# VH-VL binders against Probable septum site-determining protein MinC (minC): the designs that were tried, part 23

Target 1, 220 residues: Probable septum site-determining protein MinC (minC), of Prochlorococcus marinus subsp. pastoris (q7v2x8)
Amino acid sequence: MKLILRGIANEFIKSFSFKNFEIDQNFFDKLITKEAPAAANLITENEKINSYELAKLKLILEKHFIKLSNIYSNNRETVLSGKSLKINSTFLKIKDLENQLPLDPSYLKKDILHKGTVRSGDRISSNGDLFIIGDVNPGAIISANNNVYVWGKLFGIAFAGKNGNKNASVASLYLNPLQLRICEIVAIGPKEKPKGQHPEIAILEDNKIIIKPYFLNQNL
Below, E stands for the ipSAE of ESMFold2; O stands for the ipSAE of OpenDDE; V2 stands for 0.75 times the mean of E and O plus 0.25 times the DockQ between their complexes.

## First folded at step 19 (VH-VL; framework fv_cosibelimab)

Design v1 (from t1 with light chain S96T; at its last fold request DockQ between E and O 0.42; V2 from the best seeds 0.73)
Fold by OpenDDE, fold request of step 25:
Structure v1 (fold): chain C 220 residues (1-220), chain A 119 residues (1-119), chain B 112 residues (1-112)
Amino acid sequence: as target 1 above (220 residues)
Amino acid sequence: EVQLVQSGAEVKKPGSSVKVSCKASGYTFSKYIISWVRQAPGQGLEWMGEIIPYFDTAYYAQKFQGRVTITADESTSTAYMELSSLRSEDTAVYYCAREPYGSYYFDYWGQGTLVTVSS
Amino acid sequence: NFMLTQPHSVSESPGKTVTISCTRSSGSIARHYVQWYQQRPGSAPTTVIYRDNQRPSGVPDRFSGSIDSSSNSASLTISGLKTEDEADYYCQSYDTSNLDYVFGGGTKLTVL
């Protein structure tokens, strides 16, 4: 599950993922925003949520001066639960849930180091280089103005050169993305990837994305 | 200065209802939550429920569900707690308390309202 | 659901230091912040500690709060005890399982 917080002008504030309605102080801290009152959208994928749990979430959000405005889910029961609480709830296919996810611009640092798995529905964006220590799962979207480095398996969507840097690259220990984008060029990853795991790098050459083995110490 | 001023003491018969008011001042009413906490003579504090005026959402402790109603009037910056089907064990001092959003604690308290239930 | 357990009473002489414990029966004490309220006889409660160890304006620095995960308890410590500190003290936390505010049973502090 993912919550997307927005201001009264619908401006993006922040987003975060959570599971099993684990509501604790850490969850509360994530809800804290200077832009309150705020609105939240709940996005769920393959999760059945009953009206009781949603009501609890709704109350918790309101206790943080946040209105639960929309629920987007590919689970019909979740949508029905939302509707029963008079919350705008929309059934969407998995592929369309991504359209409800904004890129997270909350990082102030030009270069971003993220430790941990980037889960489906997560969006991380850097105004410089983006470093991921962990896997990027399908449904996750990562982007950077410059280079994207994934010290793990890349199965999600990666966008490098967001600011028009044609020298931007996407590298990972195991490169099998759903989609790659470098600047304005888009490539779709193959359905089948060889069993051998080796680092690869995607770069832009002649307005085409090419993938090459990534050799360590190539500049040493 | 933040102030919560509650209505005066009440004496009620068993089976009747009581409605206590809590007038807030010194801050923007809709930017805080109001909770109600009671204290029986010689006993501890017991949370009853809360109202979020901005959303007009009330939530009650399980013990009081169906018997308590908490409301808020933004125009007068006043919260209300109505307790029905009164029993002798409902004899207590009832407090309203202000809760900052996201804090889950009470930073200001009313002076309390004694409600006595006796035949 | 959990309960918060406090000692029924504590006593100490002026100028000394006293500690009041608040033990959570289940779940980690660190899961949610703990607050402390002071209630003098015949008066409404007042907040002396919030968010484990924060003091509101007007509360002297003699009052301090702490969390001990090993004992799953919170503690209110009052140093340089004064006669005016004689009161009932309540700890409070929040239970997200039922969205209930949980208070301890209260501790009567007597200044000898």
Scores: ipSAE 0.899, ipTM 0.963, lowest interface PAE 0.4, mean pLDDT 93
Fold by ESMFold2, fold request of step 25:
Structure v1 (fold): chain C 220 residues (1-220), chain A 119 residues (1-119), chain B 112 residues (1-112)
Amino acid sequence: as target 1 above (220 residues)
Amino acid sequence: EVQLVQSGAEVKKPGSSVKVSCKASGYTFSKYIISWVRQAPGQGLEWMGEIIPYFDTAYYAQKFQGRVTITADESTSTAYMELSSLRSEDTAVYYCAREPYGSYYFDYWGQGTLVTVSS
Amino acid sequence: NFMLTQPHSVSESPGKTVTISCTRSSGSIARHYVQWYQQRPGSAPTTVIYRDNQRPSGVPDRFSGSIDSSSNSASLTISGLKTEDEADYYCQSYDTSNLDYVFGGGTKLTVL
């Protein structure tokens, strides 16, 4: 089975494999503790895991400041065990489990950094993260398999996590989009303009898009 | 300055319960784990359980499962340990202790609370 | 689960070196880090060694920790003994099976 660790901005931290809850120093050495909480997705193939075992894993992750956010498995008992612990748990066939793995390092070269305004009628699509240094005008469409970051004003349509990444996010200095999409969840823009003077981030929580202040704290 | 200040000594009858408080100051309460450790007179240290305030997760040593409840109130930066069905063998000094995430050791300890269980 | 066994007491003269052992009953001593705590009478414990051999700020460098895989034990070594070192010393590790903390029985250090 495999853990995928991501930070609060949904940035990839690491992934690693482990076997049948053989929780030893090697497993502990693979965990990272950040000053801000991280999130973990558990991916299992064919493993039958009961709720007791999952509860122990959940505790260990929490002791490292990591939330066990999602379980993806081709084993229905494992999915039921995860649901009994109130962990988002999804049954997937083996072939679909690969879509939940982190991309190879060479695939990460598909991140896009765009400098300048994205004009009405423009479309930019990234197979990784999308970074915009500029504004995204009405009538523009930007999308990414992972996160969307707009260092500017976002007025157009932003679609994060288009490959099914539910942990994807959309952040901007002025978050006023016509439409937001994260994975399969769509939200229309608010009637009122943003009132804050700080960056905001949109994330998927409990199958709803929520917007919160976006702070990146420096490590001490 | 990091401080853990515990409630005062208590004298209890067998069969009753005790609730000890541990008020934290000098750090961000939700960024650390709080454990409870007891020490019977003339004996060593015994871990009872922990709470992870950020996740509101408590976990107890098997010996105390069913008798101990550990909670936290983030708004007051205070952890609590309640031990029920007290016996004379529960006479001990009860410590709260702070644990950094991922560390598995205790970097700061409260002053201790003596709980005496006597008829 | 496992136990950590320490000698009940040790003694040594000021200026000398003492070593306190901490032997793990089952599984490797290296399975998880070992910590050492000092407890003076009437006081809460304080950390003198963490992660086998790391010294917190303010702990004199005459305190050191080590691991010996052949004897399946950890050791706390105090050189240049001072009378203020007279205390109880506890080793501690983590039980990855029960997800709890295991303390040694404690060692009374007497400086005479």
Scores: ipSAE 0.780, ipTM 0.927, lowest interface PAE 0.6, mean pLDDT 87
ESMFold2, look of step 19: ipSAE 0.772; ipTM 0.924
ESMFold2 (binder alone), look of step 19: mean pLDDT 93; pTM 0.945
OpenDDE, look of step 19: ipSAE 0.893; ipTM 0.962
ESMFold2, look of step 22: ipSAE 0.725; ipTM 0.919
ESMFold2 (binder alone), look of step 22: mean pLDDT 93; pTM 0.947
OpenDDE, look of step 22: ipSAE 0.885; ipTM 0.960
ESMFold2, fold request of step 25: ipSAE 0.775, 0.743; ipTM 0.922, 0.927
ESMFold2 (binder alone), fold request of step 25: mean pLDDT 94, 94, 94; pTM 0.951, 0.950, 0.951
OpenDDE, fold request of step 25: ipSAE 0.893, 0.895; ipTM 0.963, 0.962

Design v2 (from t1 with heavy chain K31R; at its last look DockQ between E and O 0.42; V2 from the best seeds 0.72)
Fold by OpenDDE, look of step 19:
Structure v2 (fold): chain C 220 residues (1-220), chain A 119 residues (1-119), chain B 112 residues (1-112)
Amino acid sequence: as target 1 above (220 residues)
Amino acid sequence: EVQLVQSGAEVKKPGSSVKVSCKASGYTFSRYIISWVRQAPGQGLEWMGEIIPYFDTAYYAQKFQGRVTITADESTSTAYMELSSLRSEDTAVYYCAREPYGSYYFDYWGQGTLVTVSS
Amino acid sequence: NFMLTQPHSVSESPGKTVTISCTRSSGSIARHYVQWYQQRPGSAPTTVIYRDNQRPSGVPDRFSGSIDSSSNSASLTISGLKTEDEADYYCQSYDSSNLDYVFGGGTKLTVL
């Protein structure tokens, strides 16, 4: 399970993973924050936590001046346990749980390198950057919390910035996606594209997806 | 100066209840935890429970669950410990103690309240 | 859960050094911090060591705490023993398994 510590203004403080039965001084030390009081969100994936265990965690957090504010889990029993303790608890699918994670690069260091063609029907998702060495065919869906890089032709659907990183981008040697999504912004690719092949990058600018040539710095 | 001032000595009959108060001063009441620890005559220290005033959360040692109630009044910076169904074995000095958040130790103690349970 | 075991009594002459041990029955002594409280006769406890080896303000540097993982014990050492050091000393830790505070049985220190 993961704890996301946040300040009163919901600003991200820190996050860490822990196991249910490994509560020791090390765990307590991880709870130390400069901001007090603080709040914590619990994210559990495929973990069943009963009300007793959750109550213990709640108490420990409170003993550290931290309010257990939210529970996100793909386990219904965990959600029910949370609700029984009057904690805001939400059931989420696994794919949505990751969206509750902070945009901490240290936490999101789950880059994926995929070699080969991503075919129709295939889905690849990274909690960090996604690197594709190959083509992404129509009907394929690729996504990443941060950037999507396609060292090939992108014809499928690409989703960057899943966790709300507005600096996320989608780049490819040949950018002709069926659909691009960066954070909450969606763009549909044009039906016709120039015959010339050059690297392009899609970024957010003024809350719109713009596509521009991807040039290297000539001063390197 | 941090001070925890407890209510005076009590003499109680078996089966009755006692409520001891602990008035805190010299610090922000909600930024610390208050624990209750008792000590029978000639015996050691025994933790009874705690109250986290900020969250209004109390937790009790298993031994006292169902018989002890710990509360806090932030407006008066006072913590209370009520022990019901008193027995002769409950004769002890009861201490309130301040616990910094995340510390799990007691940095300041009340002067203690003697509770005598006798027929 | 675990217990903390202390010697019932220790004695030493003024000016000397005395050590009081506190042994954890199960689990690592390093799992949670150990504190030490001094209780003079007829008085409330006062904190003399917290977090294994930290001294509160006002506690003389004659008091020191240590942890020995090999023996799974904590120790309170009092150097330059003074008559005012005569008291009961309690070690304390936390049991995160049941969320209880655990005290040792106490050690009566007599200054000869």
Scores: ipSAE 0.902, ipTM 0.965, lowest interface PAE 0.4, mean pLDDT 93
Fold by ESMFold2, look of step 19:
Structure v2 (fold): chain C 220 residues (1-220), chain A 119 residues (1-119), chain B 112 residues (1-112)
Amino acid sequence: as target 1 above (220 residues)
Amino acid sequence: EVQLVQSGAEVKKPGSSVKVSCKASGYTFSRYIISWVRQAPGQGLEWMGEIIPYFDTAYYAQKFQGRVTITADESTSTAYMELSSLRSEDTAVYYCAREPYGSYYFDYWGQGTLVTVSS
Amino acid sequence: NFMLTQPHSVSESPGKTVTISCTRSSGSIARHYVQWYQQRPGSAPTTVIYRDNQRPSGVPDRFSGSIDSSSNSASLTISGLKTEDEADYYCQSYDSSNLDYVFGGGTKLTVL
């Protein structure tokens, strides 16, 4: 089963089993206490949990200033146990339990590693970072919510930070794109080929896309 | 400064009940857990139960289940422990003790309340 | 369910070092932090060590705590022993299986 904590700096998922359920004082590392308790949702699959076991969990959470707010389970006795403790408890089939996991970018980062050349007409989009091991040909479009890394030559269109992340970057071994986008800022690629054969990174500085050498220490 | 001030000593008959108070000051009452611990004359410390005032959640040691009730009044910053069906072996000093969230230890103790159960 | 076992009494001369043991009967001593409380005659307990080895503000640095996994025990060590250290000492841990605070039986420290 899975315990989802909210109301802290970084929400997280803890997995555990009641057969060996014990909590040490490090179970909730990085919990940030606020004026209101952090909230927890319990998601269980194929587990019969009685009201005593849930009351034990509820007490331990409360001893850490955490409110057990919701229980989602495909076991009706577990749902009844939660309701008996006046905890909002909902019966869900196994497939619907997945919908209760956090899906926003702060909880789930879906990076994509693509091996091979991205050809004209292809589009690849990542909800996290996008890593390409290969070239990105003219007419290809690659995008990511965060960073774009091309271990190869970038000739097509690259869009980093498509969810509004201004700290996103585009890096490649040969940065010669048709177009770069970072957040809402667009730059047209240079008409001339890069004169050097070295890695470069494109970033936003003062709402302008700037291209710099990548991994070079300028203070040497 | 943090202070836990308990009610005065009591003499009780077997079969009666006692209610001991613990008035907290110097901190935000709902931000800490209060436990009750007793000590019979010449004996060690024995945990009885706790209250988490913010959640109004009380939990009792198995030995005292059914005889002890622990409550809190946030408006007066006071915790209470009531022990019913008193016996001579309940003669003890009763302490309240404060526990920080997530800590599982007692950082401040009340002065203790002697409860004597005699015929 | 576990017990914390302490010696009934220990004694030592002023200026010397004494160690009070606290042995856990089942499960690892390292599972939950061990605390130590001092209780002078006629007084409420006070915390001298928490989280195995931490001193609250105002507790002299001659009080120290440690854990020995091989003997499944905790120890309270008092160096530079003073007559004011004469007291009962209790170790304590938490039993998350039974939601219970477990105290050792107590150790009477006599400063000769």
Scores: ipSAE 0.745, ipTM 0.921, lowest interface PAE 0.6, mean pLDDT 85
ESMFold2 (binder alone), look of step 19: mean pLDDT 94; pTM 0.950

Design v3 (from t1 with heavy chain S30T; at its last look DockQ between E and O 0.31; V2 from the best seeds 0.70)
Fold by ESMFold2, look of step 19:
Structure v3 (fold): chain C 220 residues (1-220), chain A 119 residues (1-119), chain B 112 residues (1-112)
Amino acid sequence: as target 1 above (220 residues)
Amino acid sequence: EVQLVQSGAEVKKPGSSVKVSCKASGYTFTKYIISWVRQAPGQGLEWMGEIIPYFDTAYYAQKFQGRVTITADESTSTAYMELSSLRSEDTAVYYCAREPYGSYYFDYWGQGTLVTVSS
Amino acid sequence: NFMLTQPHSVSESPGKTVTISCTRSSGSIARHYVQWYQQRPGSAPTTVIYRDNQRPSGVPDRFSGSIDSSSNSASLTISGLKTEDEADYYCQSYDSSNLDYVFGGGTKLTVL
């Protein structure tokens, strides 16, 4: 059996057994937010699971703040068991079960949404985009393989495109970093504070970091 | 300050039921699990069951299955444990206890409620 | 199902060190974290160790916990023993087969 999780960073639970079911002891700390549980889809192949066994699984997941949202199985009894527990349960043939798996499971875990101030000494690194709802203080380091977006004031160090993505950008409501990196290009932060009090975006053009105003209706 | 305040002591006759309340304060009620643990006089601790208020899911120790009902009321931040078909061996102090998600331990306990079942 | 076995009682003088054991009857002690609760007479339990060896805020650093996989046991160690440490102590772990909580039988600590 396989679980596919949403609402967590950098984790995909691939296989488990009812007899020895175990979830990482630090799972709760991996949630993107703690306002809502992670959502789980269960995919089973040729597994006859009764409602008692599914109820135990549902309980274990809930004790880790995980909602069992969907069951996909090629076994009719398993689907009926899931429906008896009021879990969305769908009968699928083996080939269709494989289509429920993500093409690249790692990209479902790439992006990070961080709510709150990133304090001096903190480091946050994303394998995709990084979204900060809050300020990034001096002495903080934030980085992403793709874009960095700060809905707040950016004073620390920001590194977009760390895997070599030259199309990466850094945007904030107040762009005043100590250091700005996009891919291999480094710029020391502006000597003067931002004027005009408007959002700005930093991008690479012709191997140079260019900072320009960032206004509504631009894609993130 | 996290606080679990339980209802007062009860004296019950065999065959009756008791319902103990546990009012939580100082934290967001739905972000934690509540368990019930009892302790007979001079004896150790015995887990009875739990409720997960966010999901409204209760689960009971096998020994108490069929006799215990655990519920929660989010609007009052209160958990309840009802034990039916009382016997003299159910005489105990009943505790509620808070459990962080994924932790499998109890970080705060109520003051306890003595339930005495007279023969 | 497994049991957690503790000594019925231990005693030691103030200022000394005492160790209370908690032995798991089947399956590895390391399968789930072990917690320790202190219970003074007439009072509710309070947590003194969680996650094998972590202290909650306000618990003195003279309380420590450890795991010994070779003897399949956990230990609570109290150094610099004080008379206020006199209490019953319970270890606890989780039974993933039955989805319930297992407590040790308890250890009465007497400080003479």
Scores: ipSAE 0.765, ipTM 0.922, lowest interface PAE 0.6, mean pLDDT 86
Fold by OpenDDE, look of step 19:
Structure v3 (fold): chain C 220 residues (1-220), chain A 119 residues (1-119), chain B 112 residues (1-112)
Amino acid sequence: as target 1 above (220 residues)
Amino acid sequence: EVQLVQSGAEVKKPGSSVKVSCKASGYTFTKYIISWVRQAPGQGLEWMGEIIPYFDTAYYAQKFQGRVTITADESTSTAYMELSSLRSEDTAVYYCAREPYGSYYFDYWGQGTLVTVSS
Amino acid sequence: NFMLTQPHSVSESPGKTVTISCTRSSGSIARHYVQWYQQRPGSAPTTVIYRDNQRPSGVPDRFSGSIDSSSNSASLTISGLKTEDEADYYCQSYDSSNLDYVFGGGTKLTVL
């Protein structure tokens, strides 16, 4: 389980993981915030939580002046438990639960460095940045919460900014993806690409994916 | 100065109910939790329950579940503890106590209210 | 759930040091903070130690708290004992399993 603490203005405060209702002083310490009152979102993956347990958590949070505001879970019973307590509870698929995680840099980012060709049928996903040293072949799908870097040729599908980071980018030495996605915006690559090979970067601008040459500053 | 001032002593018949008040002053009422703790004559302290005024959430010890009601009135900065179906064993001094959030200890106590249950 | 066990009574002469123990029956004493309350005869309890070893404002430094994980106990130590220290002392902790506050049985301190 994960708790995401947020301030009154919904600003991110902190997040942490905890095991099934292992509540001790360490847990309490994690709930300490300079901003009170605060709000918390509970994210559960493959965890069944009954109403009693959830009520306990709710009370503990409130004793710390934290409102349990939202529950996101891929377990229907957990969602039902939340609803029974009049907590906003939403069923989400596992892939969508990740989108509820904060974009805060302090969040444990699991950057991935992959060496080698990503072949058709392969899927690589990072909760941080994804760096590929090699080619991403057609039929391959790569994704990251933040940036995608392909130190090779990108022919597959790349998804950056999985958590809604609009500053996320997809860069490659040769950018010719079947499909690009940055956050909610999707672009399909052109069928024909120039023969010249140079680094390119895809970014969001004006809610559109734009691709431009990725040149280093000559004044460096 | 933080103060918790409780209502006066009560004498009750068995089967009746008693409602004790605890008026808080000297601090922001909704920024703290109020607990109720009782002490039978010559006995130790026993936690009964608590109210979180900010959320208007009360929680009770299992022993008193269904028989105790703890409420808070923000407008008057007063917490209340109502105990029903009184019995002789309920004869005790009842204390309200302030709890800083996240602390799980009581930093200030009311003066206590003696409730005597007798036929 | 757990219980906190205290000695029923302790006594010592003025100027001396006394220690009151509070032993947790199950679970680690370090799982939650231990507090100590002083209750003089005919009076309401007052907090003398919170969070194992912290003193509230106004409590003299003669009062100190400690935790001993090896014995699963907390201790209240009063040095330079004074007549005014004669009181009942209660330890308290929290049971996160059932969300109850747990008090020790209390210790009557007599200053000889």
Scores: ipSAE 0.897, ipTM 0.964, lowest interface PAE 0.4, mean pLDDT 92
ESMFold2 (binder alone), look of step 19: mean pLDDT 94; pTM 0.949

